VH-VL binders against c7peq0. Designs and how they scored, part 31

Target 1, 252 residues: c7peq0
Amino acid sequence: MHNKIYNSFIDRKAKGIKSFAVLIDPDKVNPADIADLAAKCTAAKVDYIFLGGSLVITNHLDECVQQFKTLCDIPVVLFPGSPSQVSRYADALLYLSVISGRNPELLIGQHVLSAPAVKKSGLEVISTGYVLIDGGAPTTVSYISNTTPIPSDKDDIAMCTAMAGEMLGMKVVFMDAGSGARKPITESMISRVASQVSAPIIVGGGIRDAEKAYLNCKAGADIIVVGNAIEKETSLIKEMADAVHAAAPVLK
Below, E stands for the ipSAE of ESMFold2; O stands for the ipSAE of OpenDDE; V2 stands for 0.75 times the mean of E and O plus 0.25 times the DockQ between their complexes.

## First folded at step 9 (VH-VL; framework fv_olinvacimab)

Design t1 (at its last look DockQ between E and O 0.72; V2 from the best seeds 0.75)
Fold by ESMFold2, look of step 9:
Parts: sequence; structure tokens; C-alpha cells
Structure t1 (fold): chain C 252 residues (1-252), chain A 120 residues (1-120), chain B 107 residues (1-107)
Amino acid sequence: as target 1 above (252 residues)
Amino acid sequence: QMQLVQSGAEVKKPGASVKLSCKASGYTFTDYYMHWVRQAPGQRLEWMGRIDPYSGDTYYNEKFKSRVTITVDKSASTAYMELSSLRSEDTAVYYCARGVEYSGSYFDYWGQGTLVTVSS
Amino acid sequence: NFMLTQPPSVSVSPGKTARITCRGDNIGDKNVHWYQQRPGQAPVLVMYYDSKRPSGIPERFSGSNSGNTATLTISGVEAGDEADYYCQVWDTSSGHVFGTGTKVTVL
């Protein structure tokens, strides 16, 4: 089906069903551990594998995607560090515009350069408004990208940013505290944004336990993405997935 | 040094309210969730709720949700728990307990406890 | 209500092994934490995420969790281990839930 991954976001949101995504950095994951990780994600009924943070070697990204596609049926969604980082083997691409920042290269500039290759890839392309929230310390990405995150207590700024992104045509809002964030996004901010946008809301960064994952869903997040905590403790995959899935009404 | 110092014992009549305090020192107050847990005489520990001191976001046990209010004073590094419409069954030791940094899954540091006695 | 059931008491001789069980439906799918409470004192964390020891807890404390049962194991039991022990999990319907408690007596 055309736009299969995006339609799954919309269909699940319409039913109030919450989704759990495991974020894997191809540059950090030990290749020997991928089979075990895929098995744990399958057993826990993880809804998506997000692959992101990889840049350096094109074949490394392709190889990582192909391993997961061989080892499990979970959709693989690219979350690249730049719009030009693609793998034709993935199921979809989050085509990120950093709408929280004022860097024209991250807003549209890199997209102009990457668009022909992205179109030729045949990937499902999901227009994503990326909203970087202060995670308690500047990340390497925010410093190098010259992008100032939205302050963690400025709910209305986050809300207006997401609202504007949706009005400008973004199909998904991705609220991210950043990799290695100390401070996850507050439930207050999630709720404020969710009250004003219809687009699916992805929330990530600094989520360390099932309680926070659950409460983020109750606040209005549609998709919870976790990377760092799972790298340290893979037993969290099952507990977090269960918590996220329990935040939804029971289907008849 | 790190401390959670709770207010003194209280004696209340049924129908009254009580507001307990928990003063934190020796760590960044807003980086840790603050929980309230009680223990009736001879009974198990019972979680009542918690607050994120940074945002004020609260999460309550459904059993207490209509009667409990947890608040903070950031400038004083102090958490409060108010329990209203007291009953004799509310006689217990009330603890404040700190989660780990930005995680509330378990409680790695506890206050000394405050005895609340509810009797006519 | 999600329920965690523990035996009311366990008696153990010094130097032997105490096993404290915590039973709950599918508790193996949760991360279990354990607290020691001496008489008249606040609880102290002794195990988290099933099997991880906080700093200052001796290696003779260990934990496991599978199926419907989590277990805190204290090998080489000493008189100072005499206390009440509680397991704890987080649950979507009940929030944080503590077990019924187990009094460990060192004879």
C-alpha cells in the first residue's frame, strides 16, 4: 500500500493506539548484537525500528537496514542526521525540517540538494517537522548545527512552532530532547502541543523508564521513541513497549 | 550532604486535612521526581503519588487522587503533600522518597517519615 | 489492582541463604526493585532492575525475575540482614505497587 508507514501513524492515532519505536544508531550498535536486539523487539511487539545518527559509510547504513529486514518484520524508518542520508532498503524516511531553529540549511537548504536522490530512492517520504527541545545541556548536534533548542519550560513556543509546522504542510511533528538528553520533554509541553495539532506526534529524548513513556502517551504523544536507555538496558524494551501499548484503549 | 527532612508528627481528627513537608538539600531539587509513600501500622508500603518539581506535572495513585495534592516550592527545595477528608485508616507514617535523576521507576533515597495519627 | 504477594516470613541460620519471593502475574515482564526496612526506619533500596545492586550493597545480595516470580537472594546471611523486605514494580493501572512484605529472621 502507498504511504503505508504514514497511514499506519494516522490510523493508529485515530484509534487512540500508541506506538513504540526503538532508535538504533548504526555507528554505535554492535553488529554482533543485532540479531538479539531484533528478536527482543519482535517478542515485545515493537511497532517501528528507527535508524538514525549514521552518516559516515553509505554501505554501513544499507547493511544495518538489510540485517533488520532479514531478521524481523518490523518496519524500518530512517531518522538520518541529514536529508541526504538514505537507504533504498528501508520502509520509510522521516524527511526532517528543523522548524524549531533558524538555520536555513536545516529548514530547507539540504532538502533542495537531496530531493532528486530521495525521489529516486523510491522510499516513502514522510514530511516531518522536527522540534528540538532543551534536554538539560546543549547537544553536539545543536552546537554544530547552530540550532538553539526551545527552552524546556516554554510550552507555548513549542505549541506555536508545531502548529505553524502543521499549517505549512508538515505531516508529522517530532518533539525531541536530543540523544543523551538529561531532561526529557515535560508532559505539560506534550499536552499543550497535542491540544493544537492533529498530526501524529513523535516524542523522544531522555526517556528512561516505562512510567515516563506511559505518561508521555497519556499527555498526547502518539509514538514514543527510545534509544539510549535501551542501549544500556535491553530489558526495558518489553517493559516500555507494554507500557506504551497499555496507554491505548482496548480494541474490539 | 544529601538530606530529605520531613515535618513533625501530626494528630488530626476525622474530616480534617494535613499538609506535610519534605525539605531537600545536597542535590539539584528539580532534577529528581519526588514521591510520597505511606505505611499504615503493620502494613505494606503504599505509593500515593509524585511530582516533577521542574514542571509541576503530577501523577497520583487512583486510590488517593480525589484527596491528595502534591506541590513544590522550588525556591525552598521543598515538596508538600496535602491529604484531605482524613479517616482513621489514614493513620500511617508518610515518607517522601526521591526517584533517580529524571526517572521515577524506583526510590533511591527516603525521608525519615512523618507519623500522622487520625483519631476522634 | 496489580498485586504482589510475598511470604510473610523467612527464617534462616547465619551463613545460610535466604530466598525472598515476590509473586505477581507476568512479573517477569516488569523490572523489579527491592527494599530493606529495619524496625522504625525508612526503607533502603537493595536491588533494582531485577538484579542490579546499588552502591554499598554487598555482592551476597542478588536477584532474579522470570515468569510469575521474582526472587531476592541473600547468601551468607548475617544478623544485620534481619529486616522486612519489599518488592516493588510499576504498573499502568495501579502505579507503583509494593509487595506484602517478608520478615527475614536470622536464627
Scores: ipSAE 0.735, ipTM 0.884, lowest interface PAE 1.7, mean pLDDT 90
Fold by OpenDDE, look of step 9:
Structure t1 (fold): chain C 252 residues (1-252), chain A 120 residues (1-120), chain B 107 residues (1-107)
Amino acid sequence: as target 1 above (252 residues)
Amino acid sequence: QMQLVQSGAEVKKPGASVKLSCKASGYTFTDYYMHWVRQAPGQRLEWMGRIDPYSGDTYYNEKFKSRVTITVDKSASTAYMELSSLRSEDTAVYYCARGVEYSGSYFDYWGQGTLVTVSS
Amino acid sequence: NFMLTQPPSVSVSPGKTARITCRGDNIGDKNVHWYQQRPGQAPVLVMYYDSKRPSGIPERFSGSNSGNTATLTISGVEAGDEADYYCQVWDTSSGHVFGTGTKVTVL
């Protein structure tokens, strides 16, 4: 199914269902821990496993994907720091364009270079407008991308950016404060974006507990992505998943 | 090192309002949520609400949402809690507490508490 | 409304082990935190994320959480452990919820 993952995004959003995604960095995760993580994710009914990092310096991506695919039935979605970070074993690839920045390489340059490999992989490709939001501290994404994030209090800029992405044909909007973000994206910003965008909205960065996950969903996020917090405390998986699943969206 | 210092005891009449303060020191004020929790005499702790000092975003217990307002003065590293339409049942010790992990799943530092007495 | 229920009191002799339970529907799926409150004082965090101790909390304190019950265990109880103890969780319907509290008396 060429659009299975994207269709799941659309269908769930249409039904008002909120989704929880666990973000795993292939370069940071201990292979020995993957079985336990997969089990916990399954038990918590995690909706997606996002695999990716800003700096994938090892070739452990395929192995990591294969382990998760073997250990659980949760869709594995690649969330790469670079368009070239692909694994044919995943279920889909978020093809990210950093539309919050003005770096042509992150807008289209790297995509041109990676396009043949991505096409050859046979992966479902989901065009994604990546919107980097200031998380109160420099993140790996901001540093590597050499782009200025949208200030956390500039809701209208975020909104217009997301709108532009959608109108350019991007199927998903990913609002991210970045890995290790001190400040998660505000509910007001999420709400502002959600009010003007019909595409699924993924929100990540700086989410450290169930309350924030829940409130982001209430604000209009369709998919919540959590990585660092779970890496530190795996017990958050169930609590956050439940909170997200219990959340009702705001009316658009 | 980290400390939350609250304002002094208050005596109010029913129907009045009270505004309490909580001054934070020893950490970056805007990096953590500030919560307010109260405890009536001989009763359990009761969460009232929280504020993100960075953004000013608030989240309240529905029980108090219509009567409570939490604010901050970032320049003074101070959080405030105003409770209106006071009732005798509002007699309690009110605590400010720092939420951990920014949004605050739990509370790692507490103020010394402020007694608010509501009596006719 | 989500509720947390604790026994009103637990009595224990010095040197013995006190166990304080906190019951709630599927509380095992939540992260439970514990606070100690001595008479006339503010609460102090003594356990977080079910079983983690804050700095300064003795190893005598331990925590577990499974099913419908979380437990704070105090081994080698000392006179200074006499206090009220509260469990706490977060819930989508209620926000932060505290238990009914348990008075631990050291005999």
Scores: ipSAE 0.799, ipTM 0.903, lowest interface PAE 0.7, mean pLDDT 93
ESMFold2 (binder alone), look of step 9: mean pLDDT 93; pTM 0.951

Design t2 (at its last look DockQ between E and O 0.78; V2 from the best seeds 0.62)
Fold by ESMFold2, look of step 9:
Structure t2 (fold): chain C 252 residues (1-252), chain A 120 residues (1-120), chain B 107 residues (1-107)
Amino acid sequence: as target 1 above (252 residues)
Amino acid sequence: QMQLVQSGAEVKKPGASVKLSCKASGYTFTDYYMHWVRQAPGQRLEWMGRINPYSGDTYYNEKFKSRVTITVDKSASTAYMELSSLRSEDTAVYYCARGVEWSGSYFDYWGQGTLVTVSS
Amino acid sequence: NFMLTQPPSVSVSPGKTARITCRGDNIGDKNVHWYQQRPGQAPVLVMYYDSKRPSGIPERFSGSNSGNTATLTISGVEAGDEADYYCQVWDTSSGHVFGTGTKVTVL
C-alpha cells in the first residue's frame, strides 16, 4: 500500500510544480536506443517514464521496464492499453477506467478479470479516470476501446465527466487525445476541467512542441505526457521538460 | 495553391487602432495556428501572438498583451490582428505566418506583409 | 527576456562557405529555426529544429546547435543567398524570439 508515486502527484500539484512524462511503447522502441533515451531523460530531469502500448503483441514489457530501471532512476509508471498489461518491476500502474465511454468492459469489466494479477504484482495501483478526447482522427485507443471520444469543442462534457469520475473515487484524471492524434486537447477544455477537479490532471496526445506543453500547464494540467513527438525527435525532451518545469507559479 | 493574402497598407495617427486581415486559401484553415509577426524599419522580426483558429485560444507576447487582439472568422478563412493605442514605434510591416499542422514552434508560410505607418 | 544575438553582417565570396551564428544562454537546450529574408520580401523558413531542412531548401544549407551557439551554414554560396538571416526560438518568458539578424553579402 505504498503510495509513493501517487503522493508525488499530489505533493507536486499542491506546490504548483508541473511534471513531464515521456511515454514509451515497449512494442515500438528499439532496444538499442533505450540507453540514449534514458540518458536524455535523466539529463532533462524528466519526472516520469510512462510505459505502455495499446496492444500486447510481444512479451517485452518486463525487459523494457528492467532496462530503464537499470539505466536511470526515473520512476517507471505503467500506462497500459489494457488492465492486464502489468510488470511487477515498475514503480506504479495507472489503472485506467475509460469513464468518457459507455463500454462497460472498459469501465469495470476488464478490471474484474485483471484484478487478481494486478494485486499479485505488488504494484502501487493508481485509480485513474481516463477521458478520451477527439484528436481529429480515429486513434488506436478509440478503435480498440470502441468508444466515442468526447468532441474536442465540448468543454462542459469533459468537465462533467471528470467531475463525476472524481466524485466516484477516481484519484487521477487523464485527459488523452490518443497516441498519434492529429490535434491536441485545447487549453480551454483543460482550463474548464481544472476549474472543477482537485485530482491531479494528466494531459496527453498530439502535443508536438514545448509551447503547447507550457500552455497546457498554464491552463491547469499537472502532468504532461508526450510520446510520438519524442519518438520522432528526441531533442524535444530537454526543451519540453524545461517548458513544463518553467510553468510553475512564481510564488517561490 | 496555398496563399496568405494580407490587407493593404494603413496610415494612422497616434492613439488610433488598426485592424489587419490575413485571408488563407489552399489548406484547412482551422488545422494550423496563425501567428502575427512585425518588423519595424531596419529592425529584427518581433512575434506578437497567435491564435488557434479551431478553438479561438490565443497566446500573446506580454509586450503587446494589453493592446493586441487576434481573432478569426472561420467561414471566411481569415485571421485578424487589432493593435490599439498606436504609437510611432508601432510603424512596421506586419506579417501573418502559419505554423505547421497543430504546432506553432516555427513558421513555414508567411503572408506578403502589411505596412502600418503611425504618424501625424 | 531571452536574447538572441547574431553578427550584423557576413561577407562571403561565391562558392565559399558562410557561417551565421546565433548566440543565446544555453541555446543548445532549445530547438532553433532559421529564416531567410530577401530585400522587400517576407521571410522564408530555411532550417528548423536546429538541423532539419524544409522541402525545397538546397542541401548546401545545414545547421547545428550546441552550448551557447547555433550556426546556420551555407556552403557553395550563390548570389541568390544574399539576404538577411534570422534565428528563432521559443522561450517561456518571452514567447517566440528572433535574433538580431545577419546580412549576408555575396561579393
Scores: ipSAE 0.803, ipTM 0.915, lowest interface PAE 1.3, mean pLDDT 91
Fold by OpenDDE, look of step 9:
Structure t2 (fold): chain C 252 residues (1-252), chain A 120 residues (1-120), chain B 107 residues (1-107)
Amino acid sequence: as target 1 above (252 residues)
Amino acid sequence: QMQLVQSGAEVKKPGASVKLSCKASGYTFTDYYMHWVRQAPGQRLEWMGRINPYSGDTYYNEKFKSRVTITVDKSASTAYMELSSLRSEDTAVYYCARGVEWSGSYFDYWGQGTLVTVSS
Amino acid sequence: NFMLTQPPSVSVSPGKTARITCRGDNIGDKNVHWYQQRPGQAPVLVMYYDSKRPSGIPERFSGSNSGNTATLTISGVEAGDEADYYCQVWDTSSGHVFGTGTKVTVL
């Protein structure tokens, strides 16, 4: 039970199954809309609900988590902007280290501070190498983290970064163009990373339709995360989910 | 004003190749996918493929994958579509179309079209 | 191979309502877009994401999508609405797919 969510990542990846995660910002979502969102996610067979945001307030986080847990059976995974954004009601926490940057606070500093609270929460903790990729626009993550993202055309840097994360013991690689990204991560970059990394690869940022979601999966992404696009158009949930679930990795 | 301007009509023989151009203006060329869609006389629209002008990544309709090549010149804000091994059935008006937003779910701007005639 | 089927033609009198259907398996789970194509012209987007109108498209145009059928509705049809209309979706197996097209004739 301690590694239930991570084991699901590994198991699905091993089977070549692609997963779709809906990203919800507790600070932005209208509580009145959560029931509808949960219903749509359930109907679309969404695999994970990721909850998180850079400015998430703890009380809102708890409430949001509890609502989703009440309304659906989809695993709720915390995707926090800060390691301190923790809710004991979630199923797991992605413990993110921004390995694409050189900010010591985001590498380990904030983790040290949050570690007692995280441990006390009893959450499944999934060590995650967070790889921020330039999405063509300032994102909340880049702004708050004050880190320089990896250029979108530097596949090798992304690859080496992911490799390093994995070799350091991080269990998951999260490639993110950031919330509000104008340019999603390229298939070539995803493929390059996937060719060298065995850990589950999560890809998010700037994904706005089913085609891109599908192609990212084909390129080697194991989990697709979409937030902003769904917030703007909830009808994308089903279409993207279906696309992801229909996708198979490129044969290597 | 956003505009896509395509190259002029082409007449080709079977077995030849044709390369069409589509010049974009009025928006950031590299921020949107560029698609190619053709329409044979009296027939429906048929999607051929798309390119990410920023990265050069392409995605093709399987029907055309072996014969079509889409490229871009970012400096000229121009997309190209080359179709090889032309057949009479390739006679059609060929359109470039901008995919909305980066991933391009639908097409909000279209070129004026280029007629390609393939005949012996 | 995902297919979209449209009626080949729809005739309507001026001022009346035209309904153009687009049928596909579970099309209600997809986002449907519509294009208007007048003779000798390039297609023009008239509806996206089932029911959203692009800027410049009059309110007379509306869209819906459920089950196996998407519908473009044109109320108060005008002579200028005479055109071919195509629905379009994205499919994992086929990529972007267009409907067979419907010729709307204004009587």
Scores: ipSAE 0.326, ipTM 0.774, lowest interface PAE 1.5, mean pLDDT 92
ESMFold2 (binder alone), look of step 9: mean pLDDT 94; pTM 0.952

Design t3 (at its last look DockQ between E and O 0.81; V2 from the best seeds 0.00; counts 0 for: pae O 3.2 > 2)
Fold by ESMFold2, look of step 9:
Structure t3 (fold): chain C 252 residues (1-252), chain A 120 residues (1-120), chain B 107 residues (1-107)
Amino acid sequence: as target 1 above (252 residues)
Amino acid sequence: QMQLVQSGAEVKKPGASVKLSCKASGYTFTDYYMHWVRQAPGQRLEWMGRINPYSGDTYYNEKFKSRVTITVDKSASTAYMELSSLRSEDTAVYYCARGVEYSSSYFDYWGQGTLVTVSS
Amino acid sequence: NFMLTQPPSVSVSPGKTARITCRGDNIGDKNVHWYQQRPGQAPVLVMYYDSKRPSGIPERFSGSNSGNTATLTISGVEAGDEADYYCQVWDTSSGHVFGTGTKVTVL
């Protein structure tokens, strides 16, 4: 893998430059709206497009990736929810291990099944420690599945989980409150994690305004990813991108 | 049904401090950011800062950052704002205002306001 | 620091249209929110995200935002619309910023 996308994460973090990613679910996005969305992301200088969600049609993923690659120059990074989320047309894959959970299928099992196809795809593969944070309403289903989100006020648990993931070889830490989260991850939890890991930190879930995006960056997030709020209000793309980019201390 | 009830008017001398309260009812206090906004006589509204009542995370207007402290008591569903080193220019009506659920974009409910008068 | 300026006053006859401007550098890149304030009362939200109406605000209130100017428009002005009106944005330099305010007088 030529590490182009991962090196951009590392290089931008080293320079203190914050990045804004727009998360698009190929199953939810209306194909007729992709051109407008690509134009808005380009005008706002969005740094990455993350594609992912609950996909039942692999061909739909390929089409979505190809449309974005045709319509703009923004890197397209896969955020997989299942083994079928492999598209050779993307720029990179966040290969997520749910290190916050105790479900072996989410830790390594799905990876064993998908690895041959992932290798054959030729994609840049980015080892990503995925840390699920409670987004406001824990469920009994989460307990039964042995995949319980970290409680939103347990900063030390999130920090230790991220540290362990980095020590075990994860290249990136992805702190996520989950799609449709009611509560975003707290600034205190972000800063606690950021103080103890050197890996790039992606933060997502429940971010609804430019203020929160900005303050998450100030707390130590390197990449802010937003999906649901932008689905509801695309005018947030420019405002959030500006806020994230303004959080950089950079005179370079 | 929803209420933001603020503490009563205050008269202070220059150099003193004031601590105002804002008691919320009719909604889940910790799900909404709480802001403080003031208005001097004949002047525009001026945002002072806000708190996430769930986490205690604060964010202040730089103009006031050295003098303002915003806190909450979750069990009492009450937010507080303390302004120190008062001067005559701090004479204003002080409002608490609620954001939208886990968003600070705009302020959809306001308290009745508390007049603070600073005079020598 | 980010600045928002509004005309100090606007006079409008009943039934006519009031237009309240809010000027700021590249304000079209921000989302603008509007508040109505009657004398001795707290502000009330009347518009958010440039052009969206909160529940209970009549359709005669509308908003637009492009370039350096956001506008709150009140058509069919009624005596009850007489108030001060403030625009508001968020900005990295100052946080939440309110405009200078516009007194709408219904004559």
Scores: ipSAE 0.775, ipTM 0.898, lowest interface PAE 1.4, mean pLDDT 90
Fold by OpenDDE, look of step 9:
Structure t3 (fold): chain C 252 residues (1-252), chain A 120 residues (1-120), chain B 107 residues (1-107)
Amino acid sequence: as target 1 above (252 residues)
Amino acid sequence: QMQLVQSGAEVKKPGASVKLSCKASGYTFTDYYMHWVRQAPGQRLEWMGRINPYSGDTYYNEKFKSRVTITVDKSASTAYMELSSLRSEDTAVYYCARGVEYSSSYFDYWGQGTLVTVSS
Amino acid sequence: NFMLTQPPSVSVSPGKTARITCRGDNIGDKNVHWYQQRPGQAPVLVMYYDSKRPSGIPERFSGSNSGNTATLTISGVEAGDEADYYCQVWDTSSGHVFGTGTKVTVL
């Protein structure tokens, strides 16, 4: 159970299976809508529910996690804006280091502060290299502040960054254009990263339809994360999930 | 006001190539996908492909992949579609259409269309 | 190869309701969009994500999608509604797919 979620990432990747994750912001979601969301996710065979936001409070987070855990059997993975946003009721935590930036607090500083709480939570902790890509303006810098994203056309920088993260022992690479990104990550960049990284690759930000989700998978993404688009149009859940699940693996 | 203005009608012989243009105005050109859709006389609409004007990434209908090339000139806010090895069956009105947001679930703005006639 | 099938024509009297169907395997699991095309003109978006109206489209237009059939409904049909209507979806194997089109004639 210690590495159940991570092992699922690895196993699915090894089998060429693409995964779809729905991102829910506990601070934004209406508790009254969670049942419907859970039902739609279940019906669409969503692989993971990612919970996280920049302003998430602990008590609200716990409640949200518990609701989803009660309503469906989909693994709940914390995707926090801060390492301190922890709920012991989740299945795993993506422990994000913003390796695309040069903010020491987001590289290790906040991790040091949160480490006792994270350890105490008993959660599966998945070391994640977070790679922020420029998603255009206006966009939310995802869950990260005071960092400079990698330009969207600098595939090699993204690649080298991901490579470095992996070599430093990070188990997952998360490429994110940010919440509400106007411009999602290009297939070119995803392909470039995928060609050099063996770790599971999560891609999010600015994905608004099934086509883009599909193409990202074809480019080399292992897990597609969608939040804002689904919040606006919950009907996209099933369509995007199907697209992701239908995507053929990248031949390396 | 958002507008897509396409180049004028073309008459081509079989085996030739045609390159059509679509100039966008009224919005940020690089923030939306640009698609090409054609319609043969009396026939349904047929999607050909799309381009991300920001990155230049393209995705084509497999039916046309070997013959179609979509490009953009960002400085001119103009998309291009070149179709080679023209056949009589390629006679159609060709439309450019904006894909909503930076993905392309649906097409909210269309050009006026360009008639391409392929005949001996 | 994913296919969308529409009736070739629908005739309706002014003031009555026209229903245009779009059939496809498990189309209810997809988002359906609709376009109106008047003779000699480019298509115009009239419905997106099954049931959402773009700005400028009157409330007379509505949409639904379930099972294997999506439907565009035009209530209180007017002469100006005479046009070809196309449904459209995204398909992983085929890309963007349009329906066969329905000619709506206002009698």
Scores: ipSAE 0.039, ipTM 0.680, lowest interface PAE 3.2, mean pLDDT 91
ESMFold2 (binder alone), look of step 9: mean pLDDT 93; pTM 0.951

